VH-VL binders against q9umr5. Designs and how they scored, part 101

Target 1, 268 residues: q9umr5
Amino acid sequence: SYKPVIVVHGLFDSSYSFRHLLEYINETHPGTVVTVLDLFDGRESLRPLWEQVQGFREAVVPIMAKAPQGVHLICYSQGGLVCRALLSVMDDHNVDSFISLSSPQMGQYGDTDYLKWLFPTSMRSNLYRICYSPWGQEFSICNYWHDPHHDDLYLNASSFLALINGERDHPNATVWRKNFLRVGHLVLIGGPDDGVITPWQSSFFGFYDANETVLEMEEQLVYLRDSFGLKTLLARGAIVRCPMAGISHTAWHSNRTLYETCIEPWLS

## First folded at step 5 (VH-VL)

Design p54 (framework fv_mavrilimumab)
Fold by ESMFold2-Fast, scan of step 5:
Structure p54 (fold): chain C 268 residues (1-268), chain A 123 residues (1-123), chain B 111 residues (1-111)
Amino acid sequence: as target 1 above (268 residues)
Amino acid sequence: QVQLVQSGAEVKKPGASVKVSCKVSGYTLTSLSIHWVRQAPGKGLEWMGGFDPRDGETVYAQRFQGRVTMTEDTSTDTAYMELSSLRSEDTAVYYCATGPYDLLTGYYYFDYWGQGTMVTVSS
Amino acid sequence: QSVLTQPPSVSGAPGQRVTISCTGSSSNIGAGYYVHWYQQLPGTAPKLLIYANSNRPSGVPDRFSGSKSGTSASLAITGLQAEDEADYYCQSYDSSLSGWVFGGGTKLTVL
């Protein structure tokens, strides 16, 4: 009856984080088969995002093959970027709803709880030195580090985000766009009280300009050029924006009101 | 990939200063954390200092603080280590080394090493 | 003394297994900081052998393995070969010193 749901976790995370989400789904959609992928957990979440995409692809192929009516993806935080790339590299995915739960879709530029724990006195303005090297690009967080003051370095060095956003040319860009456009609904969730995703509007494809003024999705070159299909999806009525205040980064998967308002309507 | 090529051997008098260079190729110097490690003849490895990404600053081991200065010239992709007030005990091979930043721990391991520069301090 | 303690020497015959210990304290290995291992052949610069406790760089044989328990770490070498004769150093970070520390080094002799 209900389409299967596949859950992809975030940075330094595991399947245990989603116990409340699974309870909510079971209450509103009893009988739904929910698979929380237990790959790249904890410290393994630091592996390059392209490596994670390959691993998650291998895990989702048999699930999608068993569900000819389609599947839904719920992808949290860094997991939302994994899912974006997954949908682009899979020429046979059957995803109906892609639910992006507070994911840095245009990148990250800010001090996070994880960053402050590891680098308590480091400034975000200095991280470009490490991230925009081939060695830095071997770590997932650097794959989506987007320093608005060093756009030239980001465009040339990003091995992941600049490519999947179509901000730098890639031989597979046309195929990636075609594959991504097969998604039924792109559900974007995020909010100002997240405290980790910076700017929080990155969850809605907004981002800083060189003056750290946030420009929303429709003002981004990636949207205006329709580089991977955002403009086409919006015109098709396939993009859903669901911002909610009052929710911290680790609470998106554990808030009943958020679930009922932003997630539940898209789980057919 | 990364290559670190150091300047040639130096012979100095006690009280002099020495400046060792480390030229980076294969990657941009500004994207690397360069550290300096020395080894006295027949002895073990001793860390002297290097870039601490947590602070965005160069840090020096306590015993060398005030006597060592580490700088970079990004226009030539060259890092420098200058040690002043040389003593006979400073006779050692000096290495530059670099590696990826370990984001989980916030610390480096050294994947690439220069060939070493022998500094001899004698009267 | 050295912040990280290693035995000054270990020995074994070809084909045997040897283990080199690296003993720290609560300010370094005991605080959860990773341990890395380096091999130094005579007259050469050190070479990274193991990083982040147990990971091997490309090109390092699986005969070399690392482990960590509490305030100590170990490097195990199985199937000893003559070319393994070298000095081995452990390295970690020490929070009380706010810097990187090396062990005193272990000379491996292959008999």
Scores: ipSAE 0.000, ipTM 0.412, lowest interface PAE 13.5, mean pLDDT 87

Design p55 (framework fv_mavrilimumab)
Fold by ESMFold2-Fast, scan of step 5:
Structure p55 (fold): chain C 268 residues (1-268), chain A 123 residues (1-123), chain B 111 residues (1-111)
Amino acid sequence: as target 1 above (268 residues)
Amino acid sequence: QVQLVQSGAEVKKPGASVKVSCKVSGYTLTSLSIHWVRQAPGKGLEWMGGFDPRDGETVYAQRFQGRVTMTEDTSTDTAYMELSSLRSEDTAVYYCATGPYDLLTGYYDFDYWGQGTMVTVSS
Amino acid sequence: QSVLTQPPSVSGAPGQRVTISCTGSSSNIGAGYYVHWYQQLPGTAPKLLIYANSNRPSGVPDRFSGSKSGTSASLAITGLQAEDEADYYCQSYDSSLSGWVFGGGTKLTVL
């Protein structure tokens, strides 16, 4: 039988968004128990990421406990960061495949349609003023705002991403790294036509340097220092990179070709 | 749970000023945008102004510029809206409204509303 | 009059579908600013019904849905019920005014 699949949604999202994904899984892996976690939906997705991690952790514990063969995680957009933290804080997780659908793993630095729609006069260059305040860090988007021109502020003020990436020291870093390394496969999915995740290579642990030149994962200090285990996972053959062009941010969970190419092979 | 409690009804003469209060509970005032919206009897909603957390500044609608002042007392979690040089056309219910500010998702400032304060301007 | 244009009234029978339009311009809805909807029962403060085009707060039935296209937005109410009688307002941000704008309001009457 197939391992259970746990789905974690993204920013301003709900379980309804995954109806096509569930259809695809049922077609290719009939009998798979799929749980789409209906927590932090819609506006609640703006709650601080550590609060979301705690809530999702409480929901996944009984699912993992009943699946001794292991489980798979499919985590979309902001949900991919929640899953990153879950894998680090849980000393007993049994996750086989962690499938990250277009998640800003190294952070976000760019004007998106969401930002342009509500605050077109707000520039990405000015968001550091709000996000790197204590007040700003009470909002999920600011927990992974990564301004490459104010890296000192990001490192000091980020209450979430800088810690789980091992970019800032934490007493639990060694344990978090050990826990994360228990994952069977890290499947990274994203693409240039996403339109929201900026730079799109953030989904593959690439990111801007101070000149806004994208450096890929292998050139990042977090990789080179093996801060949370990326270098070890890559050496183990456990990292899968599956870029695909032509897919917009809201379509990753509803594209059949993407599912068959990037997701289906990892749902044993 | 955020709750907004406004001061009681006021009756003023033309040319006077009125100051309406809005007490915030369930959240700290500094974590929320506060907006003021009025509604004349039998008419629609009209935004007067609010606090913009992006720069810590208060923005006023053009129509009220020079007549309205919005302030906050963080020690008592109370926001205030003062409207001066009152006219009969200013007779309305005045609401405060608030919500978490969000730069990416477009979640906005009008999630929670006060009960409203009736201000009547008559001679 | 109002920067955002709504029909002054709409009506329907129980169980029917009604749609309330909100027409803006290139400086607000057409510029990509989100549209929010409020329900106001007589003698009460407005209550958030839909936020950011199509999202429902906790406690709002799925009979209420929002959509946006071009310079306009729509609120749809399916399975119309007597308790839906209220005034409905759309709201967006206007870049030329540098402020929030409301529609003129629509009075919904359930027959």
Scores: ipSAE 0.000, ipTM 0.404, lowest interface PAE 13.9, mean pLDDT 86

Design p56 (framework fv_mavrilimumab)
Fold by ESMFold2-Fast, scan of step 5:
Structure p56 (fold): chain C 268 residues (1-268), chain A 123 residues (1-123), chain B 111 residues (1-111)
Amino acid sequence: as target 1 above (268 residues)
Amino acid sequence: QVQLVQSGAEVKKPGASVKVSCKVSGYTLTSLSIHWVRQAPGKGLEWMGGFDPRDGETVYAQRFQGRVTMTEDTSTDTAYMELSSLRSEDTAVYYCATGPYDLLTGYYKFDYWGQGTMVTVSS
Amino acid sequence: QSVLTQPPSVSGAPGQRVTISCTGSSSNIGAGDYVHWYQQLPGTAPKLLIYANSNRPSGVPDRFSGSKSGTSASLAITGLQAEDEADYYCQSYDSSLSGWVFGGGTKLTVL
């Protein structure tokens, strides 16, 4: 029988967004138990990511306990960061495939056409003033706002992403790394036509330097230092990269070709 | 989700001070931007001041600077607005209003309002 | 005096369309700042009706819409109903005052 699948949604999202994904899974892997977690839906997705991690943790524990052969995670957009933290804080997770579906794994710093539509009076250059305050860190988007022009502020103020990525020291870092390394496969999905995740290579652990030139995962300090296990996972053959052009941010969970190419092979 | 409950009506003489309270529930007070807005009878809304999330400071409208003080008691999740040297033209309903940072606007907006507190200044 | 200018009153019959204007300056709406709209029913606190120029909070009917152009914004109400009779206020941020400003308010009368 197939391992259960747990789905974690993204920013301003809900379980309804995944109806096509569930149809695809049912067609190719009939009998799979799929649980789409309906926590932190809509505006509640703006709650601090550590609060979301705690809530999702409570929801996944009984599912994992009933599946001794393991489970798969499919985590969309911001949900991929929630799943990153779950894999680190849970001493007893049994996740086989962690499928990260267009998630800003190194953070977000963008002024795309879509974000200009959402923030016509705000500029990406100004968000650091709000996001790196203690008050700003009470909002999920600020937990992974990564301004490459104010990297010192990001490292000091980020209460979530800098810690989970091992960019700033934390007492639990060694345990978090050990826990994360238990994952069977890290499947990274994203693409240049996403239109929201900026840079889109953030979904593959690439990110801007101070000149806004994208450096890929292997050039990042967190990879080179192996801060949370990326270098170890890559050496183990556990990292899968599946970029696909032509897919917009809200279409990753409803594109059949994407599903067949990047998701289906990892749902044993 | 968020509820704001204000203290009851007050009647004051010119020259006195008034302190209006706003109890917050459903959200942590320190993660909200609490603002104070007043409305004189039959008149429009006037912003008095509030917490500015851009610098983490309380900002007062210039016409109230020096006679308004806005404070918070995090142990009781209660915000306060104290207005001193009251004049008859300060007769108004005083509202607290708040909202979390809004990703869409890049600012905070007044998603939630208290029921209002009538302050009457006479003789 | 109000920093943002609204007409003091507008009126319409049930089923009709009405629009309420909000005129600012280069330090607020003209500076690119968002416009928010509030509805105040008689005897109640204001309620957020439209935010960030054109977005509706949950529970606000699609009969209400907002738009912005240059230094001005407009609130449109289609399919006018008796319960829409209220005062409407626009709001924006003013960079020269370093604070929020409201329009003077518009009383909508449903005939």
Scores: ipSAE 0.000, ipTM 0.404, lowest interface PAE 13.7, mean pLDDT 87

Design p57 (framework fv_mavrilimumab)
Fold by ESMFold2-Fast, scan of step 5:
Structure p57 (fold): chain C 268 residues (1-268), chain A 123 residues (1-123), chain B 111 residues (1-111)
Amino acid sequence: as target 1 above (268 residues)
Amino acid sequence: QVQLVQSGAEVKKPGASVKVSCKVSGYTLTSLSIHWVRQAPGKGLEWMGGFDPRDGETVYAQRFQGRVTMTEDTSTDTAYMELSSLRSEDTAVYYCATGPYDLLTGYYKFDYWGQGTMVTVSS
Amino acid sequence: QSVLTQPPSVSGAPGQRVTISCTGSSSNIGAGYDVHWYQQLPGTAPKLLIYANSNRPSGVPDRFSGSKSGTSASLAITGLQAEDEADYYCQSYDSSLSGWVFGGGTKLTVL
């Protein structure tokens, strides 16, 4: 009776992080078939996002094929960007609810421990030199690095995020938009106390302008141009915003109140 | 690098309590997920409980709830497992097991184990 | 008794391939939880052999491999050697029990 749920993890993450989430789903929707994809775990999460999209696509095809009534996606952090691309590249996806848990949908511009581990001598203001090179674009974290002070370089060099957001032209843009628009609900979750996603409003398609002032989704050029369908989805009533304060980045998948408020209602 | 050294064998009477220690060296106890696993003679492994530093919870297996208490002394880098109301079927080797949270793999791994402590419950 | 089912024994000759199955249910492996494998030599503590379905800790030779599909997982040992004779245990998380569970164990005999 309940649609199957597919879970996609984040950067330096694995299926173990979702043990509480699976407990919550079992309590409220017993009998739900939940598949947590164990591809690109740990350091393999640094592989280029298009490579990850290909691998996850191969894994979700048989699950979707066996569920003609549809499936739900729960995609955490970097995994939300993988799911964004899956919805665009798959001509035949049958996703009802796409639940994005604190994912940097407009990109990342913040000094995190992950970036310092990978690029220890680089500050956020200087990462554009590394990330917007061909070598840098071989790392997933650089695929969604969005420096608001070098937007011209982001638009020209981003091999992933600028393309899936329709910020730079691509021959497949029309097909990607058509495919993405088949989603039933886009459920956006995030909050000010996340501590990793910078700005946290990136989880809601907001982002910094050149002065580091956050502009919300409706002020973004990608929304105004309806580049991949956000304006159309909002007009259909298909976008759900569920911000919650008091939740750190690693706690989105293990907070019961968050689950009951933001996730549970969308698991038909 | 990480080494776990457990306390010595114990012989207890039914109804008594036993407290097994696990001294950690080569890593800070605070960053480790310490778990306790027992093995009755000739039988398989049975998880009793453990501490997960990611959510700050100590979780006990349902079979042992009310009888087991797991504590840590960070000043001596020692973890403890106390089992009360002992029965003859509690005769087993008790292991502590641990691993640091590995950011690169995203897991708590039980890649280090103590040598085991034999607890015999006899009447 | 065990929530995860393993065959009680398996055997093979030196140089051969053996596989050890671990069968779970919708509350553990079927729910997407990862499977870990441990090797226990006689008279010793268990040693982590495979973690997160298919990953090897440093020092574990590549002739040991793991896989997971549906509600089951498998440990494969190729180029079987006499020193592989041991008990092997699978482990996963079970959401209905809210805790870790082990398989019943498989005794590997090298002929």
Scores: ipSAE 0.000, ipTM 0.420, lowest interface PAE 14.6, mean pLDDT 87

Design p58 (framework fv_mavrilimumab)
Fold by ESMFold2-Fast, scan of step 5:
Structure p58 (fold): chain C 268 residues (1-268), chain A 123 residues (1-123), chain B 111 residues (1-111)
Amino acid sequence: as target 1 above (268 residues)
Amino acid sequence: QVQLVQSGAEVKKPGASVKVSCKVSGYTLTSLSIHWVRQAPGKGLEWMGGFDPRDGETVYAQRFQGRVTMTEDTSTDTAYMELSSLRSEDTAVYYCATGPYDLLTGYYKFDYWGQGTMVTVSS
Amino acid sequence: QSVLTQPPSVSGAPGQRVTISCTGSSSNIGAGYYVHWYQQLPGTAPKLLIYDNSNRPSGVPDRFSGSKSGTSASLAITGLQAEDEADYYCQSYDSSLSGWVFGGGTKLTVL
């Protein structure tokens, strides 16, 4: 039988967004138990990411316990960062495939309608003033705001992303790396027409340098230092990169070709 | 403020098609989910379907599947609903309804309605 | 035929309280989907009266309130006035139908 699938949604999102994904899974892997977690929906998705990680952890424990052969995670947008932290903090997770749908794995540096809703007078060039304050770090979007022109502030103030990426030291870093490395496959999905995730290569652990030139994963210090296991996973053959053009941010979970190419093969 | 203005009343013969328009003003169509709801004389509201520009998909109620087509022209901020193979029981007021995407809940509510278009199917 | 069940009519005297029920199932209200309520005065388009179970749009008097419990929702109208005489419809989303559903409507008569 197929391993259960757990779905974690994104910013200002809910289970409704995954209706097509569930239909695709049912068509190709009939009988798969799919659980879309209805936690931190809508405005609650703005809560600090560590708070969300704790809540999702409590929800996934009984699901993983019922599936000793393993589970798969499909994590969309901001949800991919929640899943990154979940895999690091759980000493006993049994995740086979972690499928990351257009998640800002190295952070976000771009204007979106969601950002303007929260900070209508701010531009991406000055948002670092808000996000890297203690008040700003109480909002999930600021937990992964990564201004490449103020990398020193990002490294010092990020309460979430800099820590889970091993960009700043943390007492638990060695244990988090050990836990994350238990994942069977890390499937990274994203593309140039996303329109929200900026730079889109953040979904593949690429990111801007100080001149806004994108450096890919293999050029990042976190990869070169193997801070949380990316280099080890790549050497093991466990990282899958599946870029696809022509897909907007809200369409990753509803495109059949994307599903068949990038997701279906990893749902054993 | 958001305003929906629909095309005028129409009288059609059985077997014909009707195409009702709904022009959006005060907000951009690309951020809205336009839905169509009809009401036969003396009867209740019946959801026919809607287009969600965020997903790029249109969903139709099962009863109307195969007979209804909903389209949008984003350059003119106008939505359309075309119903084919008309029968006398399709005599009704047809409404377009929408709301801005609610960032707090992730769901649309119909906080703006068109004035309605009476479609009479005579035989 | 409606997926959400409402009483076809309800009546009250001026100043009284009336409640209109909306009964759903596990695929809609019971699944946690929000309930919205619309008021339709004779000869007019429906008007949003209550959204997301219990919230009122600006301009709607506080005499109107909504609640939700389990698979059902209720609209309460206090201090009935003659202008409240209208048809009232509940609405939710249904996951099994992948679409929006309305209740059959309730005619409120103010005696």
Scores: ipSAE 0.000, ipTM 0.397, lowest interface PAE 13.2, mean pLDDT 87

Design p59 (framework fv_mavrilimumab)
Fold by ESMFold2-Fast, scan of step 5:
Structure p59 (fold): chain C 268 residues (1-268), chain A 123 residues (1-123), chain B 111 residues (1-111)
Amino acid sequence: as target 1 above (268 residues)
Amino acid sequence: QVQLVQSGAEVKKPGASVKVSCKVSGYTLTSLSIHWVRQAPGKGLEWMGGFDPRDGETVYAQRFQGRVTMTEDTSTDTAYMELSSLRSEDTAVYYCATGPYDLLTGYYKFDYWGQGTMVTVSS
Amino acid sequence: QSVLTQPPSVSGAPGQRVTISCTGSSSNIGAGYYVHWYQQLPGTAPKLLIYANSNRPSGVPDRFSGSKSGTSASLAITGLQAEDEADYYCQSYDSSLSGYVFGGGTKLTVL
């Protein structure tokens, strides 16, 4: 039978967003047990990401325990960062496919209409003042704010992303890397028309340098130093990149062609 | 400063549909969530629907579900509200209203309102 | 009927204090959802008067204040002036309806 699928939603999101995804899975892999985790829904998605990781960890443990052949994760937007941390902190996870659905894996530094919609009184160039304070780090959105013009502040103040990416040292880094490397496949999905994730290449571990030129994953220090295992995973053939144009941020979980091309092949 | 300018008054027969427009200026449409509120003559305000970021989609009040459709054209910064199967009790002033979504509080407050569009349903 | 209950009318003389109540339930105000207040002058669109229970937008005089307790909220107007004659509406969010709700409105008459 098919491995169970666990779905982790994004910022200001809930299980409602995944109705089409569940329909697609049922059509192609009938009998799959799909659990969409209804934790940190809506406004609660603003809670610190480490708090969310703890809550989601408690929810996934019994699901993984019941599936000795393994499970798949589908993690959307901010949820992809929660799943990154889950795979690192769990000594005993049995995740086969980790499907990251338009998640800001290297962080967010956006100046898009959607960011202006979310922060109408703030400019991306000034958000570092709020986010890299102790107060700001109590909010999930600031946990992955990555201002390329203030990398020193990001490295010193980020309580979440800089640590899970191995960009700042942590006592548990070696164990986190070992745990993350147990994943069977890292499936990265995203695209240029997302309109929210900025730069969109963040979904593929690319990011801005200090001049706002995007450097791809293989040019990142995180990759070159193999800080949490990206270079090792790529060498194993375990990283899958599936970019698709024409898909907006809220449509990744409801596009049939995207599902058939990028998700369906990895749901054994 | 945000300014919302609505289309002009409409007179419709029962069973017809009406589509009211709301043009946004002073801000980009995508930086705001447009909601629709109506007010029958001599009566109070009634929320009809709008974009809810907690659900990531447009939410309609149960009373209007199946009869109302809210859309946006970002190329013209114009929001639309279409109400079908009109009845005499749909005679009202229809307002578009908006405000920035406050991420810290998780709610909309309607800082800006259109001037209103009178829709009269008469036989 | 309205989900949030307001008195249909209140009155006061110039210079006096008036309060307008907004009574909700456990699914809205009682659940901790914020209360906002709007002023509607005759023939005009509503205008935001108080937001998030007790905050004033720029340009709203301090004669207007809001408060919230339990399942209810109140709008207080001190030093009543003739231009305060208007309809006042409270607004909140209701979890059982998954939507925004308004009070029935209160007509304030300045005697």
Scores: ipSAE 0.006, ipTM 0.387, lowest interface PAE 11.6, mean pLDDT 87

Design q10 (framework fv_nofazinlimab)
Fold by ESMFold2-Fast, scan of step 5:
Structure q10 (fold): chain C 268 residues (1-268), chain A 123 residues (1-123), chain B 112 residues (1-112)
Amino acid sequence: as target 1 above (268 residues)
Amino acid sequence: QVQLVQSGAEVKKPGSSVKVSCKASGGTFSDYAISWVRQAPGQGLEYLGYIIPIFGTANYNEKFKGRVTITADKSTSTAYMELSSLRSEDTAVYYCARTQYDILTGYSYFDYWGQGTMVTVSS
Amino acid sequence: DVVMTQSPLSLPVTLGQPASISCRSSQSLVYSDGNTYLNWFQQRPGQSPRRLIYKVSNRDSGVPDRFSGSGSGTDFTLKISRVEAEDVGVYYCMQGTHWPYTFGQGTKLEIK
């Protein structure tokens, strides 16, 4: 029957947020075993992303081992970055579809309520002072803070995103690329009305240049250099892009039309 | 002027827990980390862990993981260190100390210290 | 963990004479930002530690200029050019480059 589905939540989130997604999957693919991982829930989602990757890794290993036909990942918001790293660090993953649901794959550069709550007097223009300190790097949101006006600091200080994107060298980069390329399909979902992910094109590996003009995935150095395999995946026909307007950040996992259009076709 | 003022001396039984406070005055409480360091009588300094109050994020020396919990309350500008499963070897003066960070100049470790809190563990 | 080794552990000195304390780390203390996070603290009997030197050679405000720090990589020195009576106490080196932060075992400075 259907391959098992593993769901990884986002910032200040929990397994409960996915109740509608589970209903949709049950309706269209009855009998699918869906595991929503209840690790790093709520405030624990602020822990460093490498710590989260380790915890989620330990949880997914037995699930993948029991499913020799493969599994699917649905990874929401910050969870999409956890899944990016998971696929790179696991030598033996059997993921077919990796469905990235409005995740800031090239990073975040925007004023959001989450950041205002954590850094009340800060603006996006000055968050680099906090985020690119080791204090800030103890916090998941800063692990993917990408200030386009301080790209040198991002490249030097990012303990997570710059490494996983191959923007800064790492001894494991070749192995991480090999492991990531094992994925069957990379399904990218996002849209202009998200309101949190800034720029929203970050969900599709687009991002700001130094003038805050968005450059799409194919114009990014990480794509052109094929640093972790995006160019190879695209050439293989393994990247799916599914943008949808009219969906706010907290609604991606509870919109039926989004599910039917962007998620359902990739759940074999 | 920055000052760190700690709670008073404690006498505890083996197996119990102790919670020491460190109240900061002067400066912005959220702009720095608070570390905890202990010193057994006549011995040297041993690092337990830190908290960054603005984040509520704490990190612990592996030696104390599972027994130490460091928390902070921004509204009262107070950091806390709780040590559980107390043994006689935990008898020490416990200090809080401040660390600042600046993007241009780096870290300024332990620029201000609390007065210390004697914790005695005896049966 | 990075081991910090001080020498000597006991330092009897005559008033007005120079004193020198060595601190050696088991790993380089140069951080990724280019700074070397080696600090020196003084602890007088019954008092909390007081920082004298930060980032190898920078004196804190209020610290007399007879105190100086030097060194690089793994070898560091604290020097007192002319020891005074108020210098009595235990001196600790401390590294903030590698987690967990560690201290030397301490050097007790006493007047002969």
Scores: ipSAE 0.014, ipTM 0.478, lowest interface PAE 7.2, mean pLDDT 89

